# VH-VL binders against Probable carboxypeptidase X1 (CPXM1), part 22

Target 1, 162 residues: Probable carboxypeptidase X1 (CPXM1), of Homo sapiens (Human) (q96sm3r113to274)
Amino acid sequence: TGCPPLGLESLRVSDSRLEASSSQSFGLGPHRGRLNIQSGLEDGDLYDGAWCAEEQDADPWFQVDAGHPTRFSGVITQGRNSVWRYDWVTSYKVQFSNDSRTWWGSRNHSSGMDAVFPANSDPETPVLNLLPEPQVARFIRLLPQTWLQGGAPCLRAEILAC
Short names: E, the ipSAE of ESMFold2; O, the ipSAE of OpenDDE; V2, 0.75 times the mean of E and O plus 0.25 times the DockQ between their complexes.

## First folded at step 23 (VH-VL; framework fv_nivolumab)

Design D1 (from A2 with light chain S52T; at its last look DockQ between E and O 0.76; V2 from the best seeds 0.75)
Fold by OpenDDE, look of step 23:
Structure D1 (fold): chain C 162 residues (1-162), chain A 118 residues (1-118), chain B 107 residues (1-107)
Amino acid sequence: as target 1 above (162 residues)
Amino acid sequence: QVQLVESGGGVVQPGRSLRLDCKASGFTFSRYAMHWVRQAPGKGLEWVAVIFYDGSNTYYADSVKGRFTISRDNSKNTLFLQMNSLRAEDTAVYYCARVGYTRYFDYWGQGTLVTVSS
Amino acid sequence: EIVLTQSPATLSLSPGERATLSCRASQSVSRYLAWYQQKPGQAPRLLIYDATRLAKGIPARFSGSGSGTDFTLTISSLEPEDFAVYYCQQYSNWPFTFGQGTKVEIK
């Protein structure tokens, strides 16, 4: 249930609308953080399938610009698709903004605190999380909180919106 | 700390076979693609082979295709290089190297010398 | 394959001097270029990856620049331990290839 995908997987959302706090490598930038994007080694494209933040990034985030006010309802995440190594985020928070300067978090109804969403436990299984309450905003950020030990926060994602 | 220790090098005659081992420690070996890179005496570096982290695929330099086989045993944290039909030009120090976040080599072993001579 | 040509073959300098090493690719490798240091009898050590990113534990006196076909490794002020052979390596295309190396020796 919920809203349809915003279009990260389908490429409806252009690369210019994807940003991140950091990237471990040029080939691991936010443009590679699209759900089900694959490593292209077999096609001669050596890019990996994931956005990966730098390991030393203290506050990593992956940002999607919907281009206009949009009602976000959920997030789907995957880990890194790669032949070189595996990484994945194990939990994340979600924030929203209308101007990319002021942000508010998705909060639990019961506690009123920012919700921490469980993410992945392997590179490929998509994990869906519905927001406790749909939010209307232009920007949405995924903020990795925990990830595979000894690794870096790497993910692919799709946003649900309607 | 990350450690890679090669072994199995030695002197062998042309046409013979030799297997190199690389023992990894200090990191989760199964998480990383591994490479072999060699260096002929007094010469530069030459990429030899790569194996994916799960062993699902391998790639080789043209100079060793059909003769060398890279493999791994993740349960033993060990990388292998089976070298068949050895040639004089295969004489080199052979390094095992760990892949970085992408396709560079962030850690190297100290190497093991393979000498092919009649 | 992509050929990497390093220059000069040998660079003779004194401690404290600036070292500038060049690596030229036969075709564009974008930013997929690494630099390694190798001392006699030792394994190579990663210095720079993605053309400009300093590897962990590498002193800040090392820096990389360039993209496409022309790359530079700079050592701002040579320390005695910096005298070694330096290799560039591209990982843009199969097969991965190295430059022939530049030897930085003490004058």
Scores: ipSAE 0.826, ipTM 0.924, lowest interface PAE 0.5, mean pLDDT 95
Fold by ESMFold2, look of step 23:
Structure D1 (fold): chain C 162 residues (1-162), chain A 118 residues (1-118), chain B 107 residues (1-107)
Amino acid sequence: as target 1 above (162 residues)
Amino acid sequence: QVQLVESGGGVVQPGRSLRLDCKASGFTFSRYAMHWVRQAPGKGLEWVAVIFYDGSNTYYADSVKGRFTISRDNSKNTLFLQMNSLRAEDTAVYYCARVGYTRYFDYWGQGTLVTVSS
Amino acid sequence: EIVLTQSPATLSLSPGERATLSCRASQSVSRYLAWYQQKPGQAPRLLIYDATRLAKGIPARFSGSGSGTDFTLTISSLEPEDFAVYYCQQYSNWPFTFGQGTKVEIK
C-alpha cells in the first residue's frame, strides 16, 4: 500500500513535531497520540494512552509536522489505551498544509467532497485508511468528526509517508 | 444526570462484616473506573479503594488491605464494597466516586453511614 | 504516603471578599492535584483538577495555581454559596491522599 510509517510509534517523529487544537488533560496531550502508546500507572507517571481534545473543543485537530515536503499515503488510528475510561474517535477528515496556516483537505475522488474516514470501534484495534490520492505536504492534520457520546475525541495514530 | 446512590450502611459490632452497594445511573457505568472514599464523622476524607472499568485490577489503602474487597457488576450498574473484620476506626460515611479523565474524582454519591460500635 | 497540609484551618470572611487557600505536599506531586468543595450534609464536589483546570460547570471565580509542592485555591469574590469546607487531593502517588480541609465560614 506504499509508504512506510513516518515514525510516530517509533519516536522518529519527536514530540516537538506534534501539536493539537486542545488537550483535555496534561497527560492526554498530542505527545500521547502515538500508535500503541500505553497508559502509565506507577507513582508519578500519569501520562495516559492517547491524545484527547477538550470536550468543548468544537473543531478538534491533531497535527504532525513531517519537517519537509513529504508524500502522505495513509493513516492508522487506535482509540484510547486506559484503565480509567474508554474513548475513541469513530470518524475523521484529513487536511494538509505546507505552512501550517493554509490547509486543503483529502477529497473523495468519486464524489469530489471531503473524504470522511471510518475510525475506531474499540480501544486497541488499529484501523488503516489509505488516502484516496496521496498528497505532498509538510503538515498533516487529523480532524475528528464523530466520537463516543459523553466524552472527548481521543486517538492514537501513525502516518504512512514517503 | 449522573447519579450514584450508596446503600447497605448501618450499625454493626466490631469483627463483623457488611456489604455496601453503589447504584449508578445517567452515564455508561462500564466505561469508568470507580472508587470508594470515606469520611469519619467530623473528620476529613480518606481514599479507600479503586476498581478499573473492566474489573481487571484493584488497589486498596493500607488501612483496609486484606479486610475490604471492591468489586463491580457492569450488567447491573453496581459497585460493591465487602467489608470484613470491621473495626471502630472504620466508622465513616462511605462515598462511591466516579473517575474523571484520569485518577481524580468528578462525581460523588451522597454516602451511606457505617457505624462500628459495641 | 504523601501528606497534604492545608492552611489556614479556618478562614472567616464576608461575601464579596477574596479567599486564598493553601495546600502543601510533603513531596512533589507535579500538577496532579485536585480541589473539592464540601457543604454541610453534602458530598464533595470537584472544583479544580490538574492544579489549574476548572471542572465542568464551576464558576470562573474559582481558580487554582501551583505545581510541585505548593498549591493555591483562590475564590476571587465570595458568594453566599461558597461558604463550605475545601479539600485538596493528590493523585500522583499511591495511595491517593487528601488534605485535612480548610473551612471557609461567614464572618
Scores: ipSAE 0.674, ipTM 0.877, lowest interface PAE 1.3, mean pLDDT 93
ESMFold2 (binder alone), look of step 23: mean pLDDT 91; pTM 0.913

Design D2 (from A2 with light chain R31T; at its last look DockQ between E and O 0.75; V2 from the best seeds 0.76)
Fold by ESMFold2, look of step 23:
Structure D2 (fold): chain C 162 residues (1-162), chain A 118 residues (1-118), chain B 107 residues (1-107)
Amino acid sequence: as target 1 above (162 residues)
Amino acid sequence: QVQLVESGGGVVQPGRSLRLDCKASGFTFSRYAMHWVRQAPGKGLEWVAVIFYDGSNTYYADSVKGRFTISRDNSKNTLFLQMNSLRAEDTAVYYCARVGYTRYFDYWGQGTLVTVSS
Amino acid sequence: EIVLTQSPATLSLSPGERATLSCRASQSVSTYLAWYQQKPGQAPRLLIYDASRLAKGIPARFSGSGSGTDFTLTISSLEPEDFAVYYCQQYSNWPFTFGQGTKVEIK
């Protein structure tokens, strides 16, 4: 785990570098998909504590633009921080791109198939997954595969990268 | 199918107490914050209270603060409203409601009528 | 406390006509506004949340618009089942508040 955090949690990665396939609401958009972000409860503050894809989104993804070719080595995820509902992703795949149009997956080269990473089982406990093989790319996507039954794909994340 | 069934309404004199129950089924009750919303006969809707999904925090409308207590038992899939020191102004149909993505209400029960009169 | 004022109080229309319902907030609620439908003897039903997002199972003839203080619910072509009372609700500020309702009735 020699690469440091890219900076989702610290806000070094700006909101403009985060994108998603869909969002349940503005307050659950990709700008909220940052590790350890907390839900707001004050007047006028409906920023909740995760990115959540729309329930009907068949191919949800959360994307980070590192801004430069970057060596990605790992991912940390949490579920949704909220008092309203709990939700979490239970598994995801990872994809990379240099142009945000053509994507290749993180592979388990011992099996030859896309790696599927076990994710979360509660709202707050962070789960680290090291990539089987670090990848050099500009863009990284997390693609939820499974999530809490009866829920929605929601996550917060940090990326380990050099 | 999401179902919310309120019970415990009735006629009561001012100054007395009532407890309302809301039995939930068809969804994971412990996943959702829950609200009470009331409607005086022939009038509009008024939000009353909310309890977070784990029961940790509650918020109340000023009109009921200090007199009403919202609570839940996640093991019984039941939401409660303890109403003390009832006033004529508390006369209403009381609905339990499930939170949407955040603060609004996506599913409602059928309501139970509370009448406070001498 | 944010006051929501709905207009008109009553809207008398025929089936097939377009209904336009207004909700005005006493201060900005951004897009944190929902619309509900209520028929006599029934619980309210969610139609619209976040000002313009259609709730599950709600027909496409319903739409919502607006932000800040001025919001509109539109029913593009009234069906017989749409004659009901409609409420707006803000969830920006504590306490959450509702408008007084607009009754849509058969002319």
Scores: ipSAE 0.680, ipTM 0.881, lowest interface PAE 1.2, mean pLDDT 93
Fold by OpenDDE, look of step 23:
Structure D2 (fold): chain C 162 residues (1-162), chain A 118 residues (1-118), chain B 107 residues (1-107)
Amino acid sequence: as target 1 above (162 residues)
Amino acid sequence: QVQLVESGGGVVQPGRSLRLDCKASGFTFSRYAMHWVRQAPGKGLEWVAVIFYDGSNTYYADSVKGRFTISRDNSKNTLFLQMNSLRAEDTAVYYCARVGYTRYFDYWGQGTLVTVSS
Amino acid sequence: EIVLTQSPATLSLSPGERATLSCRASQSVSTYLAWYQQKPGQAPRLLIYDASRLAKGIPARFSGSGSGTDFTLTISSLEPEDFAVYYCQQYSNWPFTFGQGTKVEIK
C-alpha cells in the first residue's frame, strides 16, 4: 500500500528522466510536471506549473524513468498552476515498461480491463490513486483520458514507489 | 464562437479620464488572462496591459503605468481599462485580446477608438 | 525591452508567389514568438504561435520557423486575401513587444 514518493516533487528524479508524448511549449514540458511546482513569473521565468500535451495529441502520455526496476504503488496528480489559464486532467490510465518499447497497463481486478483513474477537478488539490496491484517496472506512464472541456491535458504528478 | 466586443471609446481632452469595456462571450471568460493592446492611427501594435485570469495580478507597459488600470469582472464576462490623465499619444484603437494556451493572443476584439485631442 | 525588427518594410508580390517575412529580436526570445495578420479596418488575427505552430483555422500555406533571435514567416503561395500587414510579437519577457510590421502588397 504505502510507498514513499519517487521524487518528482523533491527533484530527486532529474529532468532527464521525465518525458512526454508532446508539449505545448518548453515551459509546459515534462520537466514542469512535478507535483506542487509553481509558475515562476517573479524571476522572469514565465514557465508554468504543469506538463501540458498538445491539444491535438491523440494519445498523450507523461513518462517517468525510475532508472531501475521499481515497484510502483500509486500516483498523485494536480492540475496546471498558471496565471494564464487553468487546465487539469480528469482521468488517466497507467502503463508500465522495462524497455520503453513494450508496455502493459494497470488493470482492474474485477473487469480485467485497463483501470481508469479519476484525477482532478481543480488546479491545486492533489488526488491520490493507489494502483490496484503494485507493479515492478523501470518506466511508468500516465495517459490522460479526459480533461477539462475546451482545454488540453495538463498535470503535475508524483509517483509512489518502493 | 469566441467573441470580444470593446466599447467606451470616444473623443476626450487631455488630462481627462475614460473607461473601456470588453464584453466576452463564447468561452469561459474566467479561465483566461486578458490583455489590452492598442494601435495608434497608421502605426503598429503596442501591448498595454494584462490581468491574470483570477485578477490576482496585473502588468502594464511603462507608457501607461500609473495612469491606466486593467480590471475584470468574471461574473459579468467583462474586462475593463480605466484610463486616467490621458495624453495625445494615447490616441489609438484599443483592442482587448485573449491569452492563448500561453502568452500569445489568440482572439481579438474589433477595437474601440480613443481620441485624445484639445 | 526586447526590440523586434521586421523586414522588409514592404513586400510587393503577385498572387501565387512565395512570401518570406523576417523578424529579428534584439535578444533571444527562445521560441516565444507569434505572428499576426491585420487587414485594413480589422483586428489582428493570430497566424503562428511558439514560432512554428499553426493557429487553429489558419491555412497550411502559412508557416513559421526560427528560434532565438531570427524568425521567418512564410506564405508558400499568396492568395488575394493574404495581402495585409503582418506583425511579429514576443512573449518571452516583459513587456511584450511587437515588430513594426511588414506590409505585403500587390505588385
Scores: ipSAE 0.845, ipTM 0.929, lowest interface PAE 0.5, mean pLDDT 95
ESMFold2 (binder alone), look of step 23: mean pLDDT 91; pTM 0.915

Design D3 (from A2 with heavy chain T102Y; at its last look DockQ between E and O 0.91; V2 from the best seeds 0.74)
Fold by OpenDDE, look of step 23:
Structure D3 (fold): chain C 162 residues (1-162), chain A 118 residues (1-118), chain B 107 residues (1-107)
Amino acid sequence: as target 1 above (162 residues)
Amino acid sequence: QVQLVESGGGVVQPGRSLRLDCKASGFTFSRYAMHWVRQAPGKGLEWVAVIFYDGSNTYYADSVKGRFTISRDNSKNTLFLQMNSLRAEDTAVYYCARVGYYRYFDYWGQGTLVTVSS
Amino acid sequence: EIVLTQSPATLSLSPGERATLSCRASQSVSRYLAWYQQKPGQAPRLLIYDASRLAKGIPARFSGSGSGTDFTLTISSLEPEDFAVYYCQQYSNWPFTFGQGTKVEIK
C-alpha cells in the first residue's frame, strides 16, 4: 500500500501533536481521533471513540503534527465508535504545512483543484485514500467536507508516511 | 423538530406491572442512545436507565435494577420501560430523554405520570 | 454514587438581577456536568453541557463555569421566564445523578 502508519493508532504520535479546529465535547477531542480507538464504556472512562467538530464549525479540521518534515502518502479514516450515537465524515480534503500558518492542498493531477477524498459510510470500516502525490510537510490536516446529515463531522484517522 | 411523547402512565397497585412507551419523531431515532429519568411529585430528578443506540447494552439505577427493563424498537421509533414489581416509591413522572453528542440529555418528553398506590 | 449538592435551596430575586447558583460534587466529575431548567408542569430543558457550553437555542444570559467538584450557573440578568427550578447533573460516572435543585423565585 505504500508508506507505513505515522502512529496515531499505535500512540507513537503523542496527544500533544493532535489538534482540531473545535470539539463538540470533552470526550470527543482531537486525542480521540485515532484509528480504531474505542468508546469508553466502563465507569470512569470519560472519552468516546472519535474526534467530533462542533456542529456550528464552518471550517472544521483535524491536524497532526509529525514533528519534523515528513513525506505523507495516504490517509485512513473511520467514523465514530460510540454507544451514544453514530456519526461519520463522508468526504474530506487534505492540507499540508511546514509552519502551521501557510497551507497548501492535495490537488488532483487532472483538474489541478483540491482533491476531495471519499470517506466513510459506516462507523467502523476503515477507508484508505492515497494522495495523488506524496507531500513533504510537517503538518497535515484533514478537512471534513461532508458528513452524515443531521450530525457533526466525526472521525478517527491514521496517516501514512515515510 | 425533535419530539418525544411518553405514554402508558396510570394508577397501579404495588406489585403490579406497567409498561411505558416513548414515541420519537423529528430525528433518526436509531442514531441515539435513550434514557429514562423520573421525578417523584414535588421532588427532584432521578436517572433511571439508559439503552445504547443499537440496543446492545443497558444500564440501570440501583433503585430499579432487577425490576425495570429498558428496551427499544428502532423500526417503530419507540423506547420502552417495562416496570415490574412496582413500589410506592416508584410513583413519579417518567421522562424519556435523548442523549446529546455525549452523555447529557438534550431533549426531553413531556413525561407520563405513574402512581403506585394500594 | 456521586452526590451533587446545590445551593442555595431557594433564591429570591427580582427581574434584572444576577443569579448565581452553585453545584458541588462529592468527587471530581471533571467537566462532565450539565444544567437544566424546569418550569412548573414542564419537562426539563438543557441549558449548559460540559460545564460551560451553552446549549443550542439558550440565551446568552445563561453561562456555566467550573470543573472538578465546584460548578456555577449564572444568569446575568433575570428575565421573567427564568424563574424556575434549576438542576445540575453529572455524567462522569454511573449512575448519572442530579442535584436536588435550586428554585429561583421572584422576590
Scores: ipSAE 0.814, ipTM 0.922, lowest interface PAE 0.5, mean pLDDT 95
Fold by ESMFold2, look of step 23:
Structure D3 (fold): chain C 162 residues (1-162), chain A 118 residues (1-118), chain B 107 residues (1-107)
Amino acid sequence: as target 1 above (162 residues)
Amino acid sequence: QVQLVESGGGVVQPGRSLRLDCKASGFTFSRYAMHWVRQAPGKGLEWVAVIFYDGSNTYYADSVKGRFTISRDNSKNTLFLQMNSLRAEDTAVYYCARVGYYRYFDYWGQGTLVTVSS
Amino acid sequence: EIVLTQSPATLSLSPGERATLSCRASQSVSRYLAWYQQKPGQAPRLLIYDASRLAKGIPARFSGSGSGTDFTLTISSLEPEDFAVYYCQQYSNWPFTFGQGTKVEIK
């Protein structure tokens, strides 16, 4: 009970294990989708503080490759850390895969449908969602469903796994 | 519809002060960093200043540093530029501009002309 | 301060022709370069950001390319409304700077 962080925040999960459906800018790529990552204010800091999908991306997703079969138990999300504009995802679904090609969803046992997790309402406050059932898989995707009106789907995340 | 409307331009003598306003509508003003950019008559564009979306930080071009102050009132959807110790070389059309996804400018106002002349 | 040098200063072409505009930076700006269009008496309009990404509502005849120090704006087939001044702008380093402009005029 209570699996530790997989290591997005700590960089134990390398950038090469993070993928996304799209990125609005290369400074807003999946490698920026790490919990508590922050935008810089200096000339040499060319990256902002979140992953953001392209506005025209109809099916945005953020993917983590754990590298091996892993028991996923929870997800922590934050909005975008930025001085330029704020954005955040307000709800998401979660999917799992062993091969990155065939996916199954986290299910809401009460309805029998895919679970929809409430996410963020401000840029910085982390929101924890425990999965209804822990899942053993190699890959996990977060699939934004709703986000701040007039904004973009942006997030930072950590995965709880053991 | 995104609208940015500058006002407060006019003719002033060197050494005087002037304040420009930029009224924003059609978007959540408090979400966006805002810039001032100027264009001398018949010349190119020069970035002047930026203020971050919550007003926490400001940056200025060297040509105006110490004389101009950018500020904002998010409750009134208004961006300001206080221009002190005006010089002839400050003569320009002044635009307010909204940040896009990251640092560049996605929407511009119509501009307001400031003429500094005796 | 990063200096952006645009060439040519003036490009005289007819409708239907291809326009190629260059912008060179004095040091690398990675892909943090935008292109703006300005018509007489009007505010600038964003065309391209991040060197090659088309802004919302901009026709597909506009395209951008390049990274580092050398950048190009291409208009594949000029329309009457495309005769204007075009500016590049870097947003990698403070202060943000613009090129001096390229005027695209009807021949």
Scores: ipSAE 0.558, ipTM 0.849, lowest interface PAE 1.9, mean pLDDT 92
ESMFold2 (binder alone), look of step 23: mean pLDDT 91; pTM 0.914

Design D4 (from A2 with heavy chain A33S; at its last look DockQ between E and O 0.76; V2 from the best seeds 0.70)
Fold by OpenDDE, look of step 23:
Structure D4 (fold): chain C 162 residues (1-162), chain A 118 residues (1-118), chain B 107 residues (1-107)
Amino acid sequence: as target 1 above (162 residues)
Amino acid sequence: QVQLVESGGGVVQPGRSLRLDCKASGFTFSRYSMHWVRQAPGKGLEWVAVIFYDGSNTYYADSVKGRFTISRDNSKNTLFLQMNSLRAEDTAVYYCARVGYTRYFDYWGQGTLVTVSS
Amino acid sequence: EIVLTQSPATLSLSPGERATLSCRASQSVSRYLAWYQQKPGQAPRLLIYDASRLAKGIPARFSGSGSGTDFTLTISSLEPEDFAVYYCQQYSNWPFTFGQGTKVEIK
């Protein structure tokens, strides 16, 4: 019962509004971190369906610029859609910002600590997490905390906002 | 560490068949698409075939299409290459190679020599 | 298919010297270009991927550059163990293809 999609899947959010701390490859950049985006080897599109951070990235993040103050209410995540290998994030944190310089986290009501959201356990099943409290901000970051062992944090996402 | 060990190479006559095996260890084999790449004696590298990590699809070089079959058994961490109707030009060291995050090969086996001669 | 042409065929240098290897594609491969090293009787080893990304465990003396059709592998200062054959490989278009190789030999 959250807000509607911000538009990562629908491409309403342009590529220029997607950023990341790093990318494992050009074909695994933030522009590929869109929910339900598909790898397309058979169609001549060799790009994969996911953003993947570099393995050595100690603080990976995926960022969406809403363009203006927006009330974020939830996040949907998937793993990597690929013909080459599978990867997915198993947990993440969420941060918000109005200027991309100062950030605050989504916190649990009970503990007051940054909330850690459970993510995916397979490449394709979307996992919805509602924020404990909706936040008004321009920028939202997903910060992978755990992922498949021996790999890199890879995800596709949609943001819920209204 | 990642290890790939090819076996099954040998000397065969033209028209005969041979199966190569590649035993993987040091990583979760089922997570990775695997390739065969060959190298004729004193020559360069030639891509041969690929199989997806779940075995759902395969692709072949034109030079081997219809004659070679790539397969895998993820429960045994083993990659296979069934080579039928072998030709002299198939003579090569055959390498199994793991796909990286994208379409480069980040790890290779030491290879197994296949010699096709009368 | 995309043809990769490497040059020179053979590069004779001494330890400590700079090595510059070229790989030219018949059409643009963007940055989807890898470099491999192969020593006699050994498997190829990945050096560079995505034209300029250093593979894990590869010494920093190796570097890659280029985009589109022209690519370069540079070894800033050759070590004795660097004398080998080097191959480029494109993965921009199916089928994936390799260059014919450049042999770096000791002068």
Scores: ipSAE 0.786, ipTM 0.912, lowest interface PAE 0.7, mean pLDDT 95
Fold by ESMFold2, look of step 23:
Structure D4 (fold): chain C 162 residues (1-162), chain A 118 residues (1-118), chain B 107 residues (1-107)
Amino acid sequence: as target 1 above (162 residues)
Amino acid sequence: QVQLVESGGGVVQPGRSLRLDCKASGFTFSRYSMHWVRQAPGKGLEWVAVIFYDGSNTYYADSVKGRFTISRDNSKNTLFLQMNSLRAEDTAVYYCARVGYTRYFDYWGQGTLVTVSS
Amino acid sequence: EIVLTQSPATLSLSPGERATLSCRASQSVSRYLAWYQQKPGQAPRLLIYDASRLAKGIPARFSGSGSGTDFTLTISSLEPEDFAVYYCQQYSNWPFTFGQGTKVEIK
C-alpha cells in the first residue's frame, strides 16, 4: 500500500546518482546522505554518518537522480550519525526536475505556497513526510530551510516512489 | 563567541595528582566531542585524550593510558582531566580543544601550565 | 602511529614574500590534514582543514594543498602577523599526531 524505497539505504541508487550543492568535508558528502548510514571511527575509515552542506552555503540542496522518470511520493530523513558532534535539519522544501536545470517545488495546495516539511529533532529518529501530491520527475532535491541552531545542515535520507 | 578557559594547573611533585577543568561558553557544549592536547615547554603538540559529546567513549594517548581520565559534565559546560601518578614528562601547557566538523580542532583554550618537579 | 615530518624547520623571510611549508606523512592520511598557527605565548589557531579548506575567519592569503602523504601550506604574501610557528596535524588514524613545526621568522 505504501510506496517502496527508491534505494538510498539499500545502495540500489549508486553514489554517482547522488549530488549536493556543497559538502563541508569529503567524509560528509552526498554519498553519506543515505538513511541509516553510520559514521566510521576506526583507523582508515574516513567517513561520517550524513551529508552536511558547507556552513557558508546560502542555498543548500541534496539531489537524487533516479535515472528515469519516477513517481516520487515521500521522503524519510534522519539527522547526522556521528561521535564528533550532532546536527540535523529541522525543516526542508522539496523540488523536482526532468533535466537538473529547471526545477519546480512541491506545493502546499491549501496555502498556495511551496510546502515546508518538518524534519528532525534528534540524530537518529526517522521522520516521514508524504508529499502533498506525488510528482513524476527524474530528479528530486531536498532543500534544508532550518537546522539545529549553531549547527550545520546535515541529513540522511530515503526517497519513496510509487 | 566561543570560549574555552582551562584552570587547575600548577606545580606538583612526581607521583601526585592534579585535576584540570575547562569551562566552555558561547556554544552548546553537549553537541561537541572534546579533546585535551598538551605542549611541553619549547616543544611541539601532543594529543592526550578525547571524550565523545555524550560522554560514552574515551580514547587516550599511550603515554597517559591508565594514569589520566578525561570526563565531562554537560550540565555545567565543563571538561575535566584527572591526572594521576604524574611524571616529569607530563610537564606541559594543557589545552582543551573543541572538535570541528569531524576529528580536527576548530577552537582551543588559552592553556594551563602543569609543572611536575620536586 | 603516523609520523608527520615538516620542512623546513625554520623559514627566514621578509614581509611580502611567499612562504611554502611542507608536511609529509609516514603513510597516507588521504585529505585528513589540518594546519595550525601558533604565535608566542598563544594557543594554536586553525587555518586549514581537509588539506585545502580555509577555516572561518582566516585570510585568503593562506592556502593548503596535497593529498595522501605530501602536503603544502602556502602564504601568498607574508604579513607581519604571520611570523609564527606552523603545525600540521593528521586525523586519519589514532592517535592523532602533529608535525614538529615550522618556524616562520623575519629575515
Scores: ipSAE 0.565, ipTM 0.856, lowest interface PAE 1.8, mean pLDDT 92
ESMFold2 (binder alone), look of step 23: mean pLDDT 92; pTM 0.923

